# Designs tried in a protein design chat: VHH binders against q9y6x5. Part 423

Target 1, 379 residues: q9y6x5
Amino acid sequence: LPPKLLLVSFDGFRADYLKNYEFPHLQNFIKEGVLVEHVKNVFITKTFPNHYSIVTGLYEESHGIVANSMYDAVTKKHFSDSNDKDPFWWNEAVPIWVTNQLQENRSSAAAMWPGTDVPIHDTISSYFMNYNSSVSFEERLNNITMWLNNSNPPVTFATLYWEEPDASGHKYGPEDKENMSRVLKKIDDLIGDLVQRLKMLGLWENLNVIITSDHGMTQCSQDRLINLDSCIDHSYYTLIDLSPVAAILPKINRTEVYNKLKNCSPHMNVYLKEDIPNRFYYQHNDRIQPIILVADEGWTIVLNESSQKLGDHGYDNSLPSMHPFLAAHGPAFHKGYKHSTINIVDIYPMMCHILGLKPHPNNGTFGHTKCLLVDQWCI
Below, E stands for the ipSAE of ESMFold2; O stands for the ipSAE of OpenDDE; V2 stands for 0.75 times the mean of E and O plus 0.25 times the DockQ between their complexes.

## First folded at step 19 (VHH)

Design hc19 (framework vhh_8dlx_2; at its last look DockQ between E and O 0.02; V2 from the best seeds 0.00; counts 0 for: pae E 20.4 > 2, placed apart)
Fold by ESMFold2, look of step 19:
Structure hc19 (fold): chain B 379 residues (1-379), chain A 118 residues (1-118)
Amino acid sequence: as target 1 above (379 residues)
Amino acid sequence: EVQLVESGGGVVQPGRSLRLSCAASGFTVSSNWMSWVRQAPGKGLEWIGDIYYGGSRFYNPSLKSLVTISRDDSTNTLYLQMNSLRAEDTAIYYCAKGKHYEIAFDIWGKGTLVTVSS
């Protein structure tokens, strides 16, 4: 009788792929559920920060995962996508799987969602897979569904993460119709497999399923490079993160470093930390470095190098190219309803409502998602 | 080579306590995630808890007040302390190298049987 929720992310799934490519299986999923056409994610529009924002309802400055690469000057710790296991980085927030499994007679399961293999507040997901990108979607799904059906105490919240279309989006760019059509067809087939597996196991009618993503993807080019070495010598700063939002820790006077960078390219904004636009909600955390560089859409910051990427993300979160979608199906959701937009931080309080959890303090607005839910009056 | 050996199982009376040991060779316990899992007769595998390489411990919520995981770095040994044992705690107890319960854990011990019977 407790409500159950499966949260699925296909990394880098740009919202307008739904209009520009065919998704027969995803469209059938939407037809029987709900669609949010654009989800406004958080700045910076990177993988680790936005996945953590989904499950905490917090802006990056508040949950502390402020980039895919971070440095903490007090502890001298480094964070990266290959060095992400220290709870120090994650402990500024409480993700939903922790809250869920601390309630009696509940557990959580995870197939590789960022942070689920880390002990956050001395608590790790009850069932989880160690991150390994070579594990197939089918194996991830098999583990999740077995845990949903066979665990004691029962799994009521589960997550599933898949690396595509992000990996291919970086490799080919979102404008490569031929390659992206092939990639996106495969993802749609995986969604079909997911739905069919849930039906076969008797889960489909009573399990709430959210399919979403963390960010979109924009086209890059060898003709749109910003060469930092042309403006400033490496010896004047420590580079914490590079592109499209560079994080700069000055080794000399901060104002001098800023002045060397401020006119480096017309395609890059240079901010002192106190001058970062308020709309980014990206200022009040020690992990945000004293100077950040924000490239214009489609531009790549490099260190005297060519870029191998044809697509990237991390840009200004007001850009439609950075926005994912959200689709959902299950007893909590209306059927055949389309909604234009929500904020990515709104997903957390909605999930807490569905699960009957008391949300921690967060930046989401439950009212933004009420129209998706059958038990709510929609204004 | 790489090996895990559980010990300390046996027949115990209800209400008693028992400590299980897991001796590791071929790797260091303190540099790895380590797990305890169990399988009761006729049931699937059940996660008991983990110890993180930084020393933090994580428990199945239904068992968290009844069990304690510890380790001794000088002997490269992982421990499971179980208190107030009940008949339903009868199971084969396994030590595993890796995070949390997963049937495909890379390295398992042979298991040690605990029978709780009067």
Scores: ipSAE 0.000, ipTM 0.132, lowest interface PAE 20.4, mean pLDDT 89
Fold by OpenDDE, look of step 19:
Structure hc19 (fold): chain B 379 residues (1-379), chain A 118 residues (1-118)
Amino acid sequence: as target 1 above (379 residues)
Amino acid sequence: EVQLVESGGGVVQPGRSLRLSCAASGFTVSSNWMSWVRQAPGKGLEWIGDIYYGGSRFYNPSLKSLVTISRDDSTNTLYLQMNSLRAEDTAIYYCAKGKHYEIAFDIWGKGTLVTVSS
């Protein structure tokens, strides 16, 4: 039987939540599997870019999903969470579910994972749900497990996505212990639901399961705001993305716009596109705007409007608060092994290995995950 | 101290609805896998449905349209709503507590009899 893999994402699950809160179900999952304590995600640390990096092994400049909000100057198209179904945005890379279907004539399944309801390279997941945030975890779990259990050709790769604890993190802030405890308990219970359901269906022993997230969450405050309107007139630029990484499209001379913004705040770095730090791997794509503003951790870029978010993400990907975790269980993984850190792009070659797929060119390093796998030598 | 007590059973006419209750003592319903099972006269045990830790519910496909499982955390009570009852739904209905990550139950109620008859 071909190996099977279920990739699960809980959006915005900050790595250190595991240290600061109790997760009896997840800890049980980890005890019988492996844990990567920190996953260094890609810059910018947003939902669509990082989820696509997980399934492509590429930096954002390479796979083309460079933000949750994008603009293409040539086609004048816009990308957003409410407008994400145009294959134009996704076709700069090949996600693993497409590879899975095209290389081995296998089936893929998806419950709400970003990009899975879009035909990419004229291929869409064999089974998928159109994204709808109102759909319960129960329904998503039911569909995924049904497809894993009863599909022909068999589903060998599946994805499951859930919007928490991200939404709550934004609302309450990650430092709200009372509310976040409640939210994280619910997440842990949902993990329990997943494990129990898989066991009840007899899938657990033969299914590889990865539980991870795309990014963390940092505490924001009304006292840490950067108002762009105080530095530059709105008529001089178009805002493509706002906070904590603003994408600026100048309507006047770029240099003039840059000069107006460069000293706007001591808590914000302003970069011309060509001067974006190499470590971000966020330069070589036309979808990256001419000027990028990067707020310091916990600072929010605003216009003449109040921010309602007490938590946010998208900051420098070297910040621990932006890092998610990865846990995994199944025949491909060791039991009771913990690893300190990997890069989020490393997940792709690992998943390809598990599934017996030839990976597309990617930025991941298979060597970083060898210690997690029973069939590999750990250096 | 640890027990489940079903209630709400009785004689009902076909087409009617009935809600069964299962009061738990000695453990927390919301922290456990809970199940409803029934046994008709002369038949074996039939699984009705489950509710898991996070509230995810799964039902017997043959009964899904007719039953709803819920729970009240404040009263530590499990419920089974049954609609459009038929004669074949006559059975003793049991609530049970599942073992964590096992296909087994560790606590059973004594059951409540539901008789569907004209």
Scores: ipSAE 0.913, ipTM 0.965, lowest interface PAE 0.4, mean pLDDT 96
ESMFold2 (binder alone), look of step 19: mean pLDDT 84; pTM 0.841

Design hc20 (framework vhh_8dlx_2; at its last look DockQ between E and O 0.01; V2 from the best seeds 0.00; counts 0 for: pae E 19.3 > 2, grease 25.8 > 24.2, SAP .75 > .668, placed apart)
Fold by OpenDDE, look of step 19:
Order: structure tokens, then C-alpha cells, then sequence
Structure hc20 (fold): chain B 379 residues (1-379), chain A 118 residues (1-118)
């Protein structure tokens, strides 16, 4: 039988939550599997870009999902969470569920994972749910497990997405111990639900399961605001994305706009597109605007509006607060092994290996995950 | 000290609804896999449904439209709501606590009899 893989994402699960809170169900999962303590995600550290990086192995400049909000100057199209179903935005890469279906006579399933309800390269997941944040975890879990268990051709790759603890992180801030402990307990219990359901269906021993996240969360404050209106008039630019990485489309001379912004705040770096640091791998895409503003950790870029978020993400991907974790269990993985760090793009070649798929060109390094896999030599 | 006690059973007419309760002592319902099971006269045990740690519920497909499982954390009580009862629903209804380390139950209630009769 072909190997099966379930990829699960809990949005905004910061890696150090594992150190600061109790996760009995997840710890049991880890005990019987593997843990990568820190996953260095891609810049910008936002939901859509990082989830697409997980399933493509590409940096954002390569797969084309460069933010949660995008603008294409040629087509005049906009991308947002409310407008994300145009294949135009996704077709610059091939996600693994498409590869899974095209390379083999296999099916893919998806519950709310970004991009899974969009036909990409004229291929959509064999089974999927249209994104709806109101759909319970129970329903998502039920559908995913049903498809994994009863589909023909068999579902060999499945994704499951959940919006917490991200939403709560935004609301309460990651440093709110009282509220976040409650939220994270619920997450752990949902992991328990997942594991229990898989056991009940007899899938647990043969299914490879990866539990990960797209990014972390940093504490924000009303005392750490960068007001752009204090530096530049709204008539001089169009705002494509706001915080903590603002994407600026100048309406006047770019240099003029840049000069107005470059000294706006000591807690914000302003880059012309060509001057974006190479380490971000965030330059070679037309969807990246001519000027980007990058706020320091914990700082929020605002207009003449107050931010209601006590936590946020999207910051420099080298910041530990932006890093998620990866845990995995199944026949492909060792038991009781912990690894320090991988890059988020490394997940793709690993998943391809597990599934026996030929990976598309990607930025991941398979060697970084060899120690997690029972069939590989670990140096 | 550790026990489950079902209640709410009795004689009901067809088409009626009934809610069963399962009061737990000695452990926390919300921290465990809980299940409802029934046994009709002369038949084996039939699984009705489960509620897991995070509250996810799964039902016997043959009964799904007729039953709802819930729990109250404040009272540490498990519930089974049954609607549109039929004669064939006559059975002893049991609540049970599942084991976390294997697919088995370690605690059972004594059961409550539900008789559906006109």
C-alpha cells in the first residue's frame, strides 16, 4: 500500500509555547514520534505565504504568494483573504497535493488548508472543503478521516488546517498567560481528538502525521506604534499591505516616497525593492511592491487608526517569536527523536520522499530532515 | 470512588424524545474519551457515539440523525439526547470511559433502561 501522509497546521503556534505551556496530548504524540523544536519560516511570516511554502518548498518570491494581501500592477488584481480563489495567484508553483494526484493514481484531501479550494494548474484536490472559518474542527476532522479511510483512489495526502492559536494570539497577545493557557489547552485537546479518531479508525499505526504551524506570534502594544501618516501623505502612495511589513505602491516618484519614509521611525526599516536583504529571499517577484517597510519585533505600523491587536506576526523570519514547531508520527519517522532546527521549505522534499513523489524544483534541503526518517542515514 | 451513573431512562412513547444523563465521579469527563453504548434485548452491544477530549463527537451512522452527545464540565456529566424514538431503540443504555492508551473502556455505568412502547 502506498504511504499516506496527513499534514496538520495549527495557525500561529509559536515554538516556545511547547516550553511554556503543558501539552499532554501533543507530548504523547512527540514521545512516539519526532520533534523539530524550531522551524525557520519564510519572510514575510504570514499565513498564506508560509502555508504555501510548506507545500511547495519554495520561498515566497518563487511561489508567488508574497503576502496575505497582494496587488498585481499588470492585471490590476488584488489578493486578500476574501479574494484568494483566483488561480492567477497560485499558479506560479505546484503544491504537493497537485503533484500527488498527477504523478500517481492517488487522491488528495484538504480541510481548509490555504489554496486547496482553488484549481491550481487546472487541478484541485480530489476532496476539499471550501474555506469557512465557522466550520468546526470536528467537522473538518470528520471529513479528513472519512476521506483517508474510504476513498478510491485512496487518499494518500491530506491537509488539515485550524485557525488557532493565531486568532487568540492576535486578540490576547502571546504573553497573556491566563487566556493563552486556555486557548492552548483547547489546541492540545484537539490534537487529542485527532489522535483518538485516527486510532479508532485503525489509521494511527500506518498513517504519517505531521503537526506543524506557519508562524509564531509576538507581543504588540499600543505603546509601540508607527504612524505612517506622520511621515507621508496618503495621496502619495497606495497601501497594499500594512503591518508589520507594509507594501507601498508609490503614486509619485518612488525616490520621493522612499525619502519621506526612510526616517519615519527608528523601529522600522525601509527598503527599496532592489535593496531588500538577500536573506529574506523576498525580491524576485513582480508582486513585491517597490517599497517595503519592515517594523521591528513588537512594533505595529498604523495609519490614523489604533491597532486592536495585542499580538501579531509577519516580522523578520529570523526572530524566534516567529518560528513554529514541527512534530511528526508514523512509519516514516523515528520514535522519541528531537531535532533542533529546520527550514520550513525543508518540509516539502521530506513529504515528497515519504510519499514517493518526485519533487518539483524547490528551495528545501532534504538533508536537513534525514535524521527524522527511519529509512535515512543520520550523520 | 470512580464511577459512572446513568439516569433518565424509563418508558416513553414512540416519536418522543429523551435525554439521558451520565454523572461521573472520581475523574473528569472532559479529560477523557467518553462513549454511549446500548444493548437491546437479545442483542449485542451497539456503539452509539463518542465525545473526545476537545469535544469532537462521532456517531454511529445508523443513529447519527437521532442522537446528540454533549457534556457539562461544571457538573462533570455526559448527556445523550435521543429524538424520534422507536420501538427498536428499546435497550439498556450505558455510558463508558475510554482508555487513553488503548481502544477499550475501563469504567462503565450500570446502565439505564429505555423502553419505547405505545
Amino acid sequence: as target 1 above (379 residues)
Amino acid sequence: EVQLVESGGGVVQPGRSLRLSCAASGFTVSSNWMSWVRQAPGKGLEWIGDIYYGGSRFYNPSLKSLVTISRDDSTNTLYLQMNSLRAEDTAIYYCAKGKWYEIAFDIWGKGTLVTVSS
Scores: ipSAE 0.901, ipTM 0.961, lowest interface PAE 0.4, mean pLDDT 96
Fold by ESMFold2, look of step 19:
Structure hc20 (fold): chain B 379 residues (1-379), chain A 118 residues (1-118)
Amino acid sequence: as target 1 above (379 residues)
Amino acid sequence: EVQLVESGGGVVQPGRSLRLSCAASGFTVSSNWMSWVRQAPGKGLEWIGDIYYGGSRFYNPSLKSLVTISRDDSTNTLYLQMNSLRAEDTAIYYCAKGKWYEIAFDIWGKGTLVTVSS
């Protein structure tokens, strides 16, 4: 029978939290498996784009989920985290759960991973939960383990998504040691519950488990605001997304809008689409707007004089503060191995290898992850 | 049907206190992430604070000493206590089901106006 894989995301888990906070359960998971200390994610370092990059192996320009908020001027369609169900947005790529369940005698299960409640290429995860942030981690875990243990055809690929520590990172900022210690202790307890549940159900020895995240978090401040209303009249553009990467659709001549914004702040880079740095791999999609504004780390783009954010993400993907980690355990993985870094797009071809799936064309490199795997030569 | 109804707004003298209510129907407040936000005339949304699963409360640091969020599970009602009110606290006050950093909340009330004036 084919190998099984559970992919778990704790949203907004900054890689250096592992060094700065205590995680007895996660550290035990790592000790018995593998750790990648830093995963270089894709720009923009936002939730929807990076979760889709994990499961497609594609840069954002290639998979079409280029931000958490998008607008298509031709069709007048709008995408947001509360309006994400139109397959139009997702159909520029084929995520791994679709490829998996189209194989003979296989199914896929999902507990709230972005996109798993959408019929992508007319295919929705075989078993899934509609997104609802009110559903407890325990209920998500119970459903996933039930499906892994009891489904026909068998579930060979499953996903599980949790909103923390991202939500608390936004609320407190990553540098609030007191509040973040409490939050991260609770996350570690959930990881302990996960492992204990898998052991009790007889899944632990033969299930491959990846625990990862989509991005990190950086500290924001009332002292680091960029007020767009001070630089440009709102009537000159449509705002598609605001901070820390603003997406600007000009209503007047694009050069006029660019010139009004170019000197707005020394803490913000203003790019015409054709001038976006090549290292971002963020240019070749119609959903990327004609002008983007990229704030420096810890700076917030606002339309008024106040900010609601104490922590944020979405910044340059070269910043260590934006990087998550990856840990894994199971029969496919070495025990006690640490690896410095991979690219987030490398996770997809590794998962395809573990599951015996032929990957779709992608931007990942299997060779970057082969040292994590017991069946590969690491020379 | 999921609904939120704010009440308790009105005209209040500077230096006074005011308690706002948010009555919820169609869901359980104590099982959800709930937020208070406000919008002063001509300004954007300002997060006041929220209450997580099980009752933990978190506040905007700039407002922390001025506000208290509470709830009553028996009446399915969320509260905002505001003290030492000033003219700059004049705003429409909303309760919302959801996370404050999202572009859109899943559900909003219609708001209650608080005017701090002589």
Scores: ipSAE 0.000, ipTM 0.154, lowest interface PAE 19.3, mean pLDDT 89
ESMFold2 (binder alone), look of step 19: mean pLDDT 83; pTM 0.836

Design hc21 (framework vhh_8dlx_2; at its last look DockQ between E and O 0.30; V2 from the best seeds 0.00; counts 0 for: pae E 21.5 > 2)
Fold by ESMFold2, look of step 19:
Structure hc21 (fold): chain B 379 residues (1-379), chain A 118 residues (1-118)
Amino acid sequence: as target 1 above (379 residues)
Amino acid sequence: EVQLVESGGGVVQPGRSLRLSCAASGFTVSSNWMSWVRQAPGKGLEWIGDIYYGGSRFYNPSLKSLVTISRDDSTNTLYLQMNSLRAEDTAIYYCAKGKSYEIAFDIWGKGTLVTVSS
């Protein structure tokens, strides 16, 4: 019988929240399993790109989900709420649930992981929920556990996505200890509910569970704004995405637009596409615009308005504030093991190994995760 | 010593609503994991839904649109509201207490029969 895997994401869960707040339920989960203290995610450190990197093992330039707001110059399509379910955006890669359910006697289930309600390569998750942020964690967990326990062919890979602590991190900022303590305590309760539900249904002993996140969160301030309108007129470009990585499509000569922007702020780096640092792996896709602007940590790019957000993400992926964690429990994993760091793209080949799937070509390194697994020699 | 007593069953017409009660004694409902399950004639047990000590509710997806679980902490009572009943909902309905962090329920009521017929 193939092993089963549940992949859970709590959006925007910064790695050092584990050290700065109390998580009795999550800490018990970690004590009986494994922890990776920091996961180095992919640039840009945004939600859709990093969730797709987890399930494809690819950098953003390779899987084509390069931001939460995108423009494809070849087709002239915009990625938006009305176009985020168009397979066009997602078809540059094959996510793990597609590979999984194409195996004989296997199916996949999904509770709102980005992309699972899209027919990618004409294949949609066998059981899924259309994305709707008003659906409670209770209902998402109910659907996932029902599908894991009652499906034929059996569900062997399942995903579960929750919007917190990202939503609250944007609203309050990570430095608001009182509000974030309340939010994180509720998330720990949800993790307790998840574990208890799995135990009640007889799933706990034989199900592999990964709890992770896509990125962290950094503090913003009204004192740290970069006003683009002070440097360049709107008529010279089309704005594809604004902050903290602005995506600029010039309407006039690209060099002229670059020259107007290059000295706009000491707290912002301006890159021509060919000059984007190689360590970002963020260059070789038509959806990456000719000019990007990368704000320093905690700085917000605005037009001529103030910002209402107190926390943000999307910054340089070398920043510890942008890094999530990973915890895991189940038959495939050691008990009581702590690991310092992996790359987020390493999660995909590890999951393929656990499920007995042949991974597609990817950027992950299986060797980085071998020490987490009971069936591997860790040297 | 601990007991669960279901009530509110009976014969109902298709399309009607029914509210089942589960009175608990010997323990506090609000401090425990509580469940509703049912068994149709000649069938196995079917999970309906749960309510956790923190108030979170979980439902069988095939029944989600038909049922609501609630509790009244002051009367130590668990409820199952069922709407738009169909003949296929004919079953014995049980409430159950799960042990904290246990896989199986350790205490069951005797059940209440619901018959949906025209």
Scores: ipSAE 0.000, ipTM 0.126, lowest interface PAE 21.5, mean pLDDT 88
Fold by OpenDDE, look of step 19:
Structure hc21 (fold): chain B 379 residues (1-379), chain A 118 residues (1-118)
Amino acid sequence: as target 1 above (379 residues)
Amino acid sequence: EVQLVESGGGVVQPGRSLRLSCAASGFTVSSNWMSWVRQAPGKGLEWIGDIYYGGSRFYNPSLKSLVTISRDDSTNTLYLQMNSLRAEDTAIYYCAKGKSYEIAFDIWGKGTLVTVSS
């Protein structure tokens, strides 16, 4: 029987939550599996880009999902949370569930993972749910486990997505111990639900399960705002994305716009597209706008209106607050092993290995995850 | 000290609804996997449904449309709502506490009898 893999994402689960809060269910999961304490995600550290990086092994400039909000100047198309169903945005890469379905006697399933309800390269997951934030975890879990258990051809790759603790992180801020404790307890309990359901269905021993996240969360404040209106007239540019990485499309000479913004705040770096630091791997895509503003950690870029968010993400991907974790359990993984750090793009070649899939060209390094796998040498 | 106590059973007419309660003491219902099980006369135990740690509920497919499991954290009580009762629903109904991460129960109530008859 072909190996099976369930990839689970809890959006916005910052890595150090594991150190600062109690997770009895997740800890039990880890105890019998593996933990990567920090996963260095891709820049920008936003939901759609990073989830697509997990399943493609590519930096954002390569897979083409460069933000949650995008604009293509040639086609005049817009991408947003409410407008993400056009394959145009996703077709610059091949996600793993498509690769999986190209194999004989295999199918893929998805519960609201970004991009899974879109036909990519004319292929959509055999089983999927249209994204709806109102759908309970229970219903998502029920569908995923049903598909894993009863499908023909068998589901060998499945994804499960949940919006917490991201939403709460935005609302309360990650430093709100009272509210975040409550939220994170619920998350841990849902992990318990997942594990218990898998056991009840007899899937647990033979299913590889990865629990991870796309990014962390940093504390924001009304005292740390960067008002662009103070630096440049709104008529001089179009805002494609706002905070903490603003994407600027100049309506006048780019240099003039740049000069107006370059000294706007000591807590914001302003880059021409060609000057974006190489370490971000965020340059070689037409969807990246001519000017990028990057706020310092904890600072929020605003226009006339103040931000209501007490937490945010999207910052420099080298910041620990932006890093998620990865835990895994199953036949492919060791038991009781902890690893310090991997790159988020490393997950893709690992998953391909587990599933016996030939990976598309990617930016991941399989060697970074060898120590997690029972069939590999750990040097 | 640790116990489950079912209540709400009795004689009901077909087509009626009934809500059973299961009061827990000595442990927290919301922190555990809880189940409802029934045993009809001369038959074996039949699983009705579960409610897990995070509140996820799963039901016996044969009973799903007729039952709803819920819990009240403030009173540490588990509930089973049954609708459109039939004669074949006559049974002793048990609530049970699941053992964490195992397919086993470590605590059982004494059960409450539900008789569906005209």
Scores: ipSAE 0.864, ipTM 0.943, lowest interface PAE 0.4, mean pLDDT 96
ESMFold2 (binder alone), look of step 19: mean pLDDT 83; pTM 0.835

